# Miniprotein binders against USG-1 protein homolog (usg), part 34

Target 1, 336 residues: USG-1 protein homolog (usg), of Azotobacter vinelandii (p96199)
Amino acid sequence: MSPAIDIAIVGATGTVGAAIVEILEERDFPVGQLHLLASPASAGKSVSFKGRNLRVKSIEAFDFAQVRLVFFAAGQAVTRQYASQARAAGCMLVDLSGALPLQQAPRVVAEVNPQVLEKLEAPCQVTSPASQVVALALALAPLRPLVRWRHLGVTACLPVSSLGREGVAELARQTTELLNGRPPKPRFFDRQIAFNLLGRVGDSDTAGHTGLERRLVEESRQVLDAPELKISVTCLMAPVFFGDSLSLAVQASQAIDPSAVRAALERAPGLELIEPDDCPTVIGDAVGQDVAYVGRVRTGVDDACELDLWIASDNVRKGSALNAVQLAELLIKQGR
Short names: E, the ipSAE of ESMFold2; O, the ipSAE of OpenDDE; V2, 0.75 times the mean of E and O plus 0.25 times the DockQ between their complexes.

## First folded at step 22 (miniprotein)

Design w6 (from v3 with Y10F L83F; at its last look DockQ between E and O 0.89; V2 from the best seeds 0.00; counts 0 for: pae E 3.0 > 1.5, pTM E .777 < .8, other shape alone 2.547 > 2.5)
Fold by ESMFold2, look of step 22:
Structure w6 (fold): chain B 336 residues (1-336), chain A 97 residues (1-97)
Amino acid sequence: as target 1 above (336 residues)
Amino acid sequence: SEDQLMELFFRFLRIWFIAFRLMRQGDKEGAIKKLEEAKKIFEEFKRLDPSNPEIKELVKKIDELIEEVKRGDPNALEKVEEFLTELFEIFYELMES
């Protein structure tokens, strides 16, 4: 058994930070003192943990020497501002924002590349990757021994919850407006999202790619230990409240055996292969679950070297907060 | 505040969808657990506008729904769906006020 450790959660009032608090309690993580941190504007709120009300404190005044482990579950700017202080104080860091460089804070999915944690220099810095990377890695990692992958095509359908509470509120508001015969009044989005698809999430750079799309490429290569893999990504915003849905198209250098693929997926940790006559959905299967769901596994229409599949995964739980807590569990189990 | 209202709505909606799925799958015990969690969050909604008659009625409905799920009422799933519709309308009105 690992002894209790003192923990700070940065961004504790945000979507993912709150989920981390819940999961630490659900999994009976060996928490010593738990420090909940947020911006000065959010300071003073109370969050329940194991029947106690904990006050949220401002990160600006916090002394990281008080804790051994820090979850960074706020935006990238917050991680950039405070990660060095936490590391200098000797803290292990689990960053969920992706702000730290890949070489400094490797991306780890607990079921895919946990051995990376064993080789980290103390004090350890690790990143829980984008939720879409967690999902795709769970499905693709078991397949790595079967074929040589040359290209991965990803269409990621993101839920509005990926933008936090404002995204969820906006979809609900617009849906209510439209179904009651009222004109939609976009407030958070620049246009109608209810009953619509937005083919871009975030701003494009000069080459036409969004930051999230570039993040998915870079993190997928690292997590899958596939630096040669060519990856194309389109992220779209779907009118869905919770859960990532991904279409994956994988090009291999040799013909793919679908039976071997299904057998590998059936044995894969963190993953549930759904029945061939069904398709997983975020609301019907994935939301609230500790696994990602895979289905629609088949070869290309005219190409035995192509493999196509569908993933449904909880972007808040499995794709974010749960993976981060699992990384912390692995670090603690190793005595780090 | 709007920030508090959005936070509570986000938390409630997520748990409600989980409860809905559990009922569709026939996991009665799991659904009851999630509905009880949702009720706790909904009590926080009530604190935002304690005299609101629509919110008071919804508190009664969630209690009734939990009892209906416990006794295996075949109409419980439809009532969970109806609750969500009413919740969206109340949320819309609160955000507009």
Scores: ipSAE 0.395, ipTM 0.769, lowest interface PAE 3.0, mean pLDDT 89
Fold by OpenDDE base, look of step 22:
Structure w6 (fold): chain B 336 residues (1-336), chain A 97 residues (1-97)
Amino acid sequence: as target 1 above (336 residues)
Amino acid sequence: SEDQLMELFFRFLRIWFIAFRLMRQGDKEGAIKKLEEAKKIFEEFKRLDPSNPEIKELVKKIDELIEEVKRGDPNALEKVEEFLTELFEIFYELMES
């Protein structure tokens, strides 16, 4: 057994932070002392780990010299505030927020680009990319030997859980109001989300793109090692509690063989192919699973150089917490 | 208390959807395990507000559902779906109190 290491989880009261605790237990990660950290307002709660109740502590009073590994599973502002302090204490960092620069903390998906970890200097800093990037990279990486891509189009239907607990609460509340014959009163969203699609997630810049859409482009290029890949992204908010749903359209430089694509997807790690008469869904297939699900493998209606895919993936588990734990497992295995 | 309620509700929903998936896939044993995990969350809710009659009723309903799934009741899936609607109503009432 690898020697036990002391770990901190920042954002342990959040959905992703709680999932990291669960996955560390399920995978029998070599945990010494586990320190659960949150904001002062969220401190004092208890979380179960290996039959023990661990108290969530305030991050403001935490000495990072007590741990070897820190998961940042809170908002970007929290990562920006404490990452430098954790690094100065000699901690290895796994960031899930995306707050660290691409060059300082490369984005890694365990099944796609694990070799990037070998080149990191101690103390290591790595980012688990946005959950949508994890999902699309798992599907596209196995196809790299088959075709050269010129353009990637992505439509990402995000669950309200991508915005944390407040998003989940808002959808549940609005749904309850409607089912009881009452008008939904928006509180967290500025409008009705129940039974509605929001064509934008977050604020748009002067060019009309959101911060998330820009992040998906940058992180996808890095994970896929495709700096010149043209990428178009639209992120929408769906009235879905859990799971990312992605429609991909890939333009290749040559005609695509769907049979070769299917054969590559069937062998792909961290991915399951659903065919031919069914289509994967987040609730039916992906939620609570360790893999992403891909389906609807087809070429374009009038373009043999187009590949179209549908992906369903758990944004909390495989898309975030599981990938982060897998990165930590790889770093420990390398003697980091 | 509102933040604690939201946390428990969020955890419950996740487990519930997994249980639904497992039931639809015919994994009875896995479904029962997830329903038992869901029950524990409701017991935590009950500890937060032990006087709440609606929470007590929910705990009873979950126990009944678990036993129906164990017996192979053909209507168990439908009852699990109906329970989600009732949960939303109770959650709404708890959040507005």
Scores: ipSAE 0.256, ipTM 0.703, lowest interface PAE 2.0, mean pLDDT 90
ESMFold2 (binder alone), look of step 22: mean pLDDT 75; pTM 0.710

## First folded at step 23 (miniprotein)

Design x1 (from w4 with I55L L94I; at its last look DockQ between E and O 0.85; V2 from the best seeds 0.00; counts 0 for: pae O 2.2 > 1.5)
Fold by ESMFold2, look of step 23:
Structure x1 (fold): chain B 336 residues (1-336), chain A 97 residues (1-97)
Amino acid sequence: as target 1 above (336 residues)
Amino acid sequence: SEDQLMELFYRFLRIWFIAFRLMRQGDKEGAIKKLEELKKIFEEFKRLDPSNPELKELVKKIDELIEEVKRGDPNALEKVEELLTELFEIFYEIMES
């Protein structure tokens, strides 16, 4: 049995931070003392954990020497501001923001590249990658030994919950306005999201790529151990409350055996392959689940070297909070 | 506060979608557990605006829905859909007031 460990959750009042608390309880993680941290504006809130009532504290006054493990579930600026002092206090870090460099805090998906954790210098720093990378890696890692990939095309349809409770509220308000015959009034988004698609998420750089799109390229190469893989990514905002939906197109150097692919996906950990006559959805399948769902596995219309598939995954649970807790579980099993 | 209302709405929506799926799958025990969670969220809404008669009615409707799910009533699925529609309208009214 693993000994109890004292934990801090930075960003505990956000949607992902709250999910980490829930999953720690659900999985009976060996939690000693649990410290819930947030901005001063969010401090004072009360959260139940295993029948105990825990108060959210301000991160500004927190002494990281009190804990051995820190989850950074807030934005990148917060990780940049506090990660060094948490490490200097001897803490293991699981960052979800992606602020730490790839070589310092490698991206790990628990079912895909857990061996990376064995080589880390203590105190360990790891990153749970973007939720879309968690999802695509679960589907593509089992296929890595079957084909030599030349290119990966990704269209990632993000839910408004990827922007937190404000995104969810905005989609709900605009939907209500339109269904009552009123013009939608954008408040959080700069335009209508209800019954619409927004073809970018965040600001683009001078070459036209968003930070998230570049993050997906960088993290996917590391997690798949495929530095040679060429990846194109479009991230769009869909009028969907919860769950990532991904279209993947793989170009290989030789013909793909679809029966071998399906066999590999059937055996893949963290993944469920849907029946050939069906398609997974975020609402019908993925939300609330511990696995990602893959379907529509087929070769190209005129190209046996192309493989196309569809993924549905819970962006908050498997794609974020659950993967982060699984990384922590792996670290404490190593005696870290 | 608006932040508290947004948090409750977020939690309700997420649990509602899970409950709806469980009901469609015929998982009575799972659905009842999630409906009980929805009831707790409605009680939190009601504490924030105790004079709101629509919120009082929603708590009553969820109790009725739980009993319908327990007995396998085929109209339970339609009633859970009605809860969502009503919650969207109430949320809009409160947030825009």
Scores: ipSAE 0.684, ipTM 0.888, lowest interface PAE 1.5, mean pLDDT 91
Fold by OpenDDE base, look of step 23:
Structure x1 (fold): chain B 336 residues (1-336), chain A 97 residues (1-97)
Amino acid sequence: as target 1 above (336 residues)
Amino acid sequence: SEDQLMELFYRFLRIWFIAFRLMRQGDKEGAIKKLEELKKIFEEFKRLDPSNPELKELVKKIDELIEEVKRGDPNALEKVEELLTELFEIFYEIMES
């Protein structure tokens, strides 16, 4: 057995933090002491781990010298506030917030670019990318040997859980209001989200792009090792509680063989290919699974150089918590 | 507190969607495991608001539902869906009180 390591989870009361605890248990991760950390307001709760109740502690009073590994599964502001302190204490960092710079904490998907971990200097810092990047990278990475990409178009349908508990509460509340014949009163969103698609997630910059869309471009290029890949992204908010839904359109330099693409996807780690006569959904297939689901594999209607895909993936599990735990497993195996 | 309620609600939804998927896929054993997890959440809800009669009934409903899934009752899936609806109503009532 690998020697047990002491671990902290920042944001342990959040959905992703709770999922990390569950996955560490399910995978029999070599955990010594597990320290659950949260904001002062969220401290004092208990979380079950291996039949024991662990008390959630305030991050403000935590000495990071007590642990070897820290998961940052809270908001970007919390990561920015405490990551330097954790690093100074000699901790390895797995960030899920995306707050750390691309060059200091490279984005890694366990099945796609694990070799990046081997080049990290101790104490290692790595980022689990946005859940949409995890999903699209799992699908596209196996296809790299088959075709040269010129352009990637992404339409990402985000669940309200991507915005945390408040997004989930807002959709649930608005839906309940409508089903009871009451007008939905927006509180968290500026408008109705129930039974509606919001064509933008977050504020747009002067060029009309959102911070999330820019992040998806940058992180996708890094994970795919494709700095010259042209990428177009639209993120929309869907009236969906959990799961990322992605429509991908890839332009290749040459005609694509759909059969070769399907064969590559069937062998791809962390991915399940759905039959041509079906289509994966977040509710029906992806939620609670360890894999992303790919379907609707097809070439363009009138362009043999176009490849179109549909992806359904759990934004909390494979898209976040599971990938983060897999990164930690790889780091430990390397003797880091 | 509202934060505790929101946490339990979120955990419920997460597990519910997994249970629902497992039910639809015919994974009876997996579904039962997730329904048992839902029961624990309902018990936690009941502890937050011990006076709420609807929360008391939810614990009974989930026990009945687990037994229905065990026997392969064709109506069990519909009852899983009903649990979600009931929880939305309870959540709404508590949040608007």
Scores: ipSAE 0.257, ipTM 0.709, lowest interface PAE 2.2, mean pLDDT 90
ESMFold2 (binder alone), look of step 23: mean pLDDT 78; pTM 0.753

Design x2 (from w4 with K46L V59I; at its last look DockQ between E and O 0.83; V2 from the best seeds 0.00; counts 0 for: pae O 2.1 > 1.5)
Fold by ESMFold2, look of step 23:
Order: C-alpha cells, then sequence, then structure tokens
Structure x2 (fold): chain B 336 residues (1-336), chain A 97 residues (1-97)
C-alpha cells in the first residue's frame, strides 16, 4: 500500500489527459489531491473523480510545490514552457509530448525497459513515448534474444483521434457529407480524409521527414536499447476514428524461426497474439484494452531473414495514458 | 458550445465502439455497463440544456436498449447500430447550426 501522492495533470481537458484521470480511478492509484490543469480558455470545467467534482484550473497561476507528480499531456510547447518549473519545485515528471531530451527524460515502456527508472536521478523525469513506439516496442522487445536487428521498416496508420476531438469531428462530418451526396468541405484537415489516406502527418523538414517520423526513430532506438538500428518510418493518417495500426518489416542477420517468434510473442507482457488465420483490428480488438494486439507473423516472401507482422493498439489508452500511469506506478513502487 | 458538442461526440463514439464489440462478444454485463456510461454522458449535456428534445429522446432510446440487452433480445445489435446513425445525424445538424 503506497502513501497517497498529490498529482497535477497538465492538459486535463484533452483526450489523453482525460484518459489519465479515468485510468487513475480505475486502477485505484494512490491519489492524494488531484489538480487538473489546462489553458485559461479551458479553465472552469468540471471533471468527476472518485465521486467528487474537480474544477479545472489555469496552469498559468499554478504552484507546482503543491504536488509531487506531474503528467504533461498538453503537447510539446506546454512541456517546454513548464517542465523546468515543475522540476525545480521537486516534482517527478511523466511527459507524453516528447519535448524533453532523451538523456534528460528517457523514453520508457512499462513492459519493455522499466529498469531505466532505477537509474534516474531525483527528481525523476521520464517520457511515455509516442503511442506507435509503445506498440512496436511491445512486439519487438520479446524478440531481442531471437533476432539481431539490422533494419526496421514501419508504416504507421494513425487514427484521426491522434489529433484530438477536432480530428474525430471532421472525419464524422465529411463521412456524413459524402453519404448524403454532398461535397465534403475540409475544415480541420487541408483535404478530404473521409474514404481517403493522407500519406503525411504533420509538416516535413527540408530532408522530407516529419517531426513524428523522427520521433519514432529516436524513441524506438532508446526503448529497444538499439542505438545502431536503422529505421525507416512512414506515418499516414487513416480514415479511422480510434487505434494505431502498424505494419512492421524486420530485417535480421540470421534466418528467423516463426515458431520461436510466436512462442515469444505468446508470453510477452502487454501483448496479445492473434490466431494465425486472423488479423487484429483496432475496432474489433484493441480499443479500450490494456494490451496491444499482434498478428500476421510470417517470414519474408524472398528472405528468411525478414519478419513481417501487424499491430493494432489503442493510441489513447495503452499507447498513451495507460503507459504513463504504469510508469508512475513503477516509480511509486520503488519508493520514489 | 461547439467544444462541448465535440467532447460529447468523441466520448460517445469511443464508448459506442467498445459497447458494440462487447455485444458481439456476448459480454452482456460489460455491454450494459457501457450503455449506462453512454446515458450518463448525455445526462451531463442535458443538465446544461434541460429542454433539448433530441438528447431526451436519445436517452430514452438508450434506456430501451439496456432493457433489450438484459432480456437477451436478438435485435439489440441492430438497435445499437441505429443509435450511431442517429448520433451522426444529430451531431452533423448541431455542428452546422
Amino acid sequence: as target 1 above (336 residues)
Amino acid sequence: SEDQLMELFYRFLRIWFIAFRLMRQGDKEGAIKKLEELKKIFEEFLRLDPSNPEIKELIKKIDELIEEVKRGDPNALEKVEELLTELFEIFYELMES
């Protein structure tokens, strides 16, 4: 039984922040005072927690000395603006934005590299990585003893919920417009997303990579403890409301035994292996669940050293809010 | 406001997909719990706009669906699909107004 801990959630009115509140209650996290923080425009909303109504406060006036643990779930700019202040007040930080440097706030997936938390200097700073990194790491980490990776190819199909409520609303609006025989009018996206795929998520830099694609490369290397791993990433926006879907192609230095891979995946924590004649989906399997789902495990058509697989994962729950709460649980278990 | 409407739509849609899966899996108890959560979401909205007839009707339909799931009515799955269709229409109309 851990002593109660005072907590602040930055971005509490956003989709991930709200999920953190829900999961803290569901898992009976030892919450003392819970402070829900957001921009001044969002302040004043009421959120239920354990039968009580909590008022969302503006982050601008908040004194972080009141809390011991802070979740940053409001994007990179907010983390950059407030993380130093929270650390100076002595807070442990769990950042979900990826704004903090890899060496300062290492990326941790609870089932993959929890030992990293033991090495942190107090006050601890840790990052829950991008939801796609959480998903791919759950599938690849169990394979580390079986496969020496040379290259990893990732196609990540992101749901519109990855852009929050506005993304969900626009997909719904465009779908309704098209099914009623009317031309869709993009408002949040720069073009039609209903019944379409957008092959880029976010703006590209001069070399043609988006910030998210670079984040996936850097975070995957750290989480998998594979700094030399070559990674190719494409992130696309799919006309899907919830859940990340990933295609992984792994190149190894030796021939891969599919039976050994399946055995490792069957015992892997945080992961559910689907039957060989089936394929996991975000709607049918992953949304609302505490595990990622993997299937279509097979070797390459022309290369016994290639392993191909498919992942479905809840981008908001397991990929974001749940992993972040699990990191906080691990820190508390260590007496931090 | 539009922000409140988007929040209600987001929450409803996410819980609807979970409820639908639970119903297809035969998890009657889990499905009823999620349908009750959907009802609470619209009660929050109705508290802010107590005269809204569209939300009142949707709450009534959720209550009817919960009873159909409890009695094992084989048409319950079709009824939950109809709720989604109605939600999309209501959401579209309210966002355009």
Scores: ipSAE 0.657, ipTM 0.868, lowest interface PAE 1.6, mean pLDDT 91
Fold by OpenDDE base, look of step 23:
Structure x2 (fold): chain B 336 residues (1-336), chain A 97 residues (1-97)
Amino acid sequence: as target 1 above (336 residues)
Amino acid sequence: SEDQLMELFYRFLRIWFIAFRLMRQGDKEGAIKKLEELKKIFEEFLRLDPSNPEIKELIKKIDELIEEVKRGDPNALEKVEELLTELFEIFYELMES
């Protein structure tokens, strides 16, 4: 057995933090002491781990010298506030917030670019990318040997859980109001989300792009090792609680063989290919699974150089918590 | 507190969607395990409001549902869907109180 390591989880009361605790247990991760950290307001709660109740502690009073590995599963502001302190204490960092710079904490998907971890200097810092990047990279990485990409178009349908518990509560409340014949009064969103698609997630810059869309472009290029890849992204908010749904359109330099694509996807780690006569959904297939689901594999209607895909993936599990734990497993195996 | 309620609701929804998927896939053992986890969430809700008759009724319904899944009752899937609807109402009422 690998020697046990002491671990902290920042944001342990959040959705992703709680999922990390569960996955560490499920995978029998070599955990010594597990320290659950949260904001002062969220401290004092208890979380079950291996039949023991662990108390959630305030991050403000935590000495990071007590642990070897820290998961940052809170908001970007919390990561920015404490990551330097954790690093100064000699901790390895797995960031899920995306707050750390691309060059200092490279984005890694365990099945796609694990070799990046081997080049990291101690103490290692790595980012689990946005859940949409995890999903699209799992699908596209196996296809790299088959075709040269010129352009990637992404339409990402985000669940309200991508915005945390408040997004979930808002959709639930608005839905309940409508089903009871009441007007859905917006509180968290500026408008109705129930039974509606919001064509933008977050604020747009002067060029009309959101921070998330820019992040997806940058992180996708890094994970796929494709700095020259042209990428178009639209993120929308769907009235969906959990799971990312992605429509991908890839333009290749040459005609694509759909059979070769399917064969590559069938062998791809972290991915399940759905049969041509079916289509994966977040509720039906992806939620609570360790893999992303790919379907609707097809070439363009009138363009043999176009490849279109549909992806359903659990944004909390494979898209976040599981990938982060897999990164930690790889780092430990390397003797980091 | 509102934060505790939101946490329980979120945990419920996540487990519910997994249970629902497992039931649709015919994984009875997995579904039962998740339904038992849902029951624990309802018990935690009941600790927030020990006198709530609706939560007590939901705990009974989930116990019945677990037994229905064990015997392969075709109506079990519909009852899982009903649990979600009822929880939304409870959540709404608790949030607006």
Scores: ipSAE 0.230, ipTM 0.690, lowest interface PAE 2.1, mean pLDDT 91
ESMFold2 (binder alone), look of step 23: mean pLDDT 81; pTM 0.785

Design x3 (from v3 with T85Y; at its last look DockQ between E and O 0.88; V2 from the best seeds 0.00; counts 0 for: pae E 1.52 > 1.5)
Fold by ESMFold2, look of step 23:
Structure x3 (fold): chain B 336 residues (1-336), chain A 97 residues (1-97)
Amino acid sequence: as target 1 above (336 residues)
Amino acid sequence: SEDQLMELFYRFLRIWFIAFRLMRQGDKEGAIKKLEEAKKIFEEFKRLDPSNPEIKELVKKIDELIEEVKRGDPNALEKVEELLYELFEIFYELMES
């Protein structure tokens, strides 16, 4: 039904870019020509796609007129450097970095605010939001009709894979060092991450907030269509390989009915509600899955107007690559 | 290269955790497919250090694990966890060489 579309993936050798390639194949996305792009230093690598070997090309020499759709999965600096060139060539853009302005490239979670895509002017630009925003939006969007929210508190426990394969490698090295009775030798992190928590991810600005924390606030407001919602965020790095874990505390204007909340979560798209006597985990539930997992749904200890819950979600798959491919699927379904 | 080693480790570890979850969920066919994918990635590890006897032994253990999963052996989950520790030691040795 859908005509084949020529695609470029910027950042194809990175962890998220590789996941995009995998998901395009798994979902039988109508791919015409597929161009895998990376830095000149990474060019020449071979990636399998549908039984064919595709050579990774340098982005510097690439002519974007060859493609209709570009995934930007290589970080903010690369998106800032090449997005205007791709737009000028008429390409639709799905950015995962968050470098494009909220008004120009709105943040969309496929199960939450897909109607935003219907209003985009061609050539369409959209952002797949931070993986933590994907996860929290899946859980909170079904609850909007039930309660009037005043404040959202978020503690996001990020896995080392959020920093790519180097983060994963360092957690493994430090863990092995410590278990063998050796002092850990930080190489990628500035200190020990094994058996530890680092209460800040990235550098703080003048007001003490990290870029990621500000991104989560801005993107959550847009995705939930809640510009007045007050949001408090702390992002920490956990000694966990894969999967985001989030603690959410919602303050409402009226008492919350937990049974109504659970009923809404049970029917929510992109989400699975865990049994009341259990708690979702990234290892036991979320990694490799197309849905986020929610549990520990309860009202506050002393406040029937507070709702607390826990989310486990795959930061690489559902939180990043899968959502981005779903946005592309929706765009081509609309004939964009 | 070190970059190749980190790439292989990332890919293996991610697939291994997915296989572990599938085994816990009782999805035998899915788990076997993921373990076969993990074995292919580990064959690439073997090419990076072909003289390493621990790598050869681990390949054998992965094959044995696949057969245990096919048979429905109730101790397969414990063996997945034990093999993960051996993987971390091998990765550490390769990174330090």
Scores: ipSAE 0.672, ipTM 0.880, lowest interface PAE 1.5, mean pLDDT 91
Fold by OpenDDE base, look of step 23:
Structure x3 (fold): chain B 336 residues (1-336), chain A 97 residues (1-97)
Amino acid sequence: as target 1 above (336 residues)
Amino acid sequence: SEDQLMELFYRFLRIWFIAFRLMRQGDKEGAIKKLEEAKKIFEEFKRLDPSNPEIKELVKKIDELIEEVKRGDPNALEKVEELLYELFEIFYELMES
């Protein structure tokens, strides 16, 4: 058995933080002491782990020298505030926020680019990329031997849970209001989200792109090891509680064989291929699963060099918490 | 607190959708496990507001649902959907109070 290590989870009260606790237990991760950390306002809660109730502590008073590994599962501001302190204490860092620079904490998907971990200098820092990047990388990485990409188009339908608890609460509230014949009163969103698609997630820059869309481009290039890949991304907010839904369009340099693509996807780790006569959904297939689901594998209507596919993935589990735990498992296995 | 309520609600919704998926897939054992987890969350809600009769009724309804899933009742799936809507109403009332 690998020796037990002491671990801290920053953002343990958040969705992803709670999922990390669950997955550490389910996978029998070699946990010594587990320290659950949150903001002072969220401190004092209890979380169950291996039949024990662990108290969530304030991060402000925490000595990072007590742990070997830290998961940053809070907002980017919290990661920026405490990551340097944790590193100075000798901690390995798994960041889920994306706050750490690409070169200092490379983005890694366990099934796609695990070899990047072997090149990290101690104390290791790694980022679990955005959940959409995890999902698309799981589907596209197996196709690298088959397809030379010129362009990747991504339409990402995000769940409200991607914005945290407030997004979930807002969708539930607005839905309840509408079903009861009341007008929805936007509080968290600036407009109605219930039964509506928002064509933008977050603010746009002067070029019309959102911070998330730019992040998806940068992180996808790094995870796929494709720095010159042209990528177009549109992120939209869907009236969906959980799960990422992605439409991908890949332009290749040559005609694509759908049968060869299907055969590659069937063998792909962390992915399940759905039969051609069906289509995966976040609620029907992906939510609570350890794999992403891919379907609708087809070539373009009038372009044999186009590959189109559909992905459903759990943004909280495989897209975030599970990938982060798998990265930690790999680091421990390497003797880091 | 509002934060505690939102946390419980979020945890519940996640578990509930998983239970619903498992039921649709015919995984009876998995579904029961998730419904039992959901029951624990309802019991936590009940501790936050012990006087709320709607929360007490939800705890009863989930126990009945677990027994229906155990016996393979064809109406169990519909009841999962109904309980989700009832939870939305309770959550709304608690958030607006």
Scores: ipSAE 0.425, ipTM 0.784, lowest interface PAE 1.3, mean pLDDT 91
ESMFold2 (binder alone), look of step 23: mean pLDDT 78; pTM 0.742

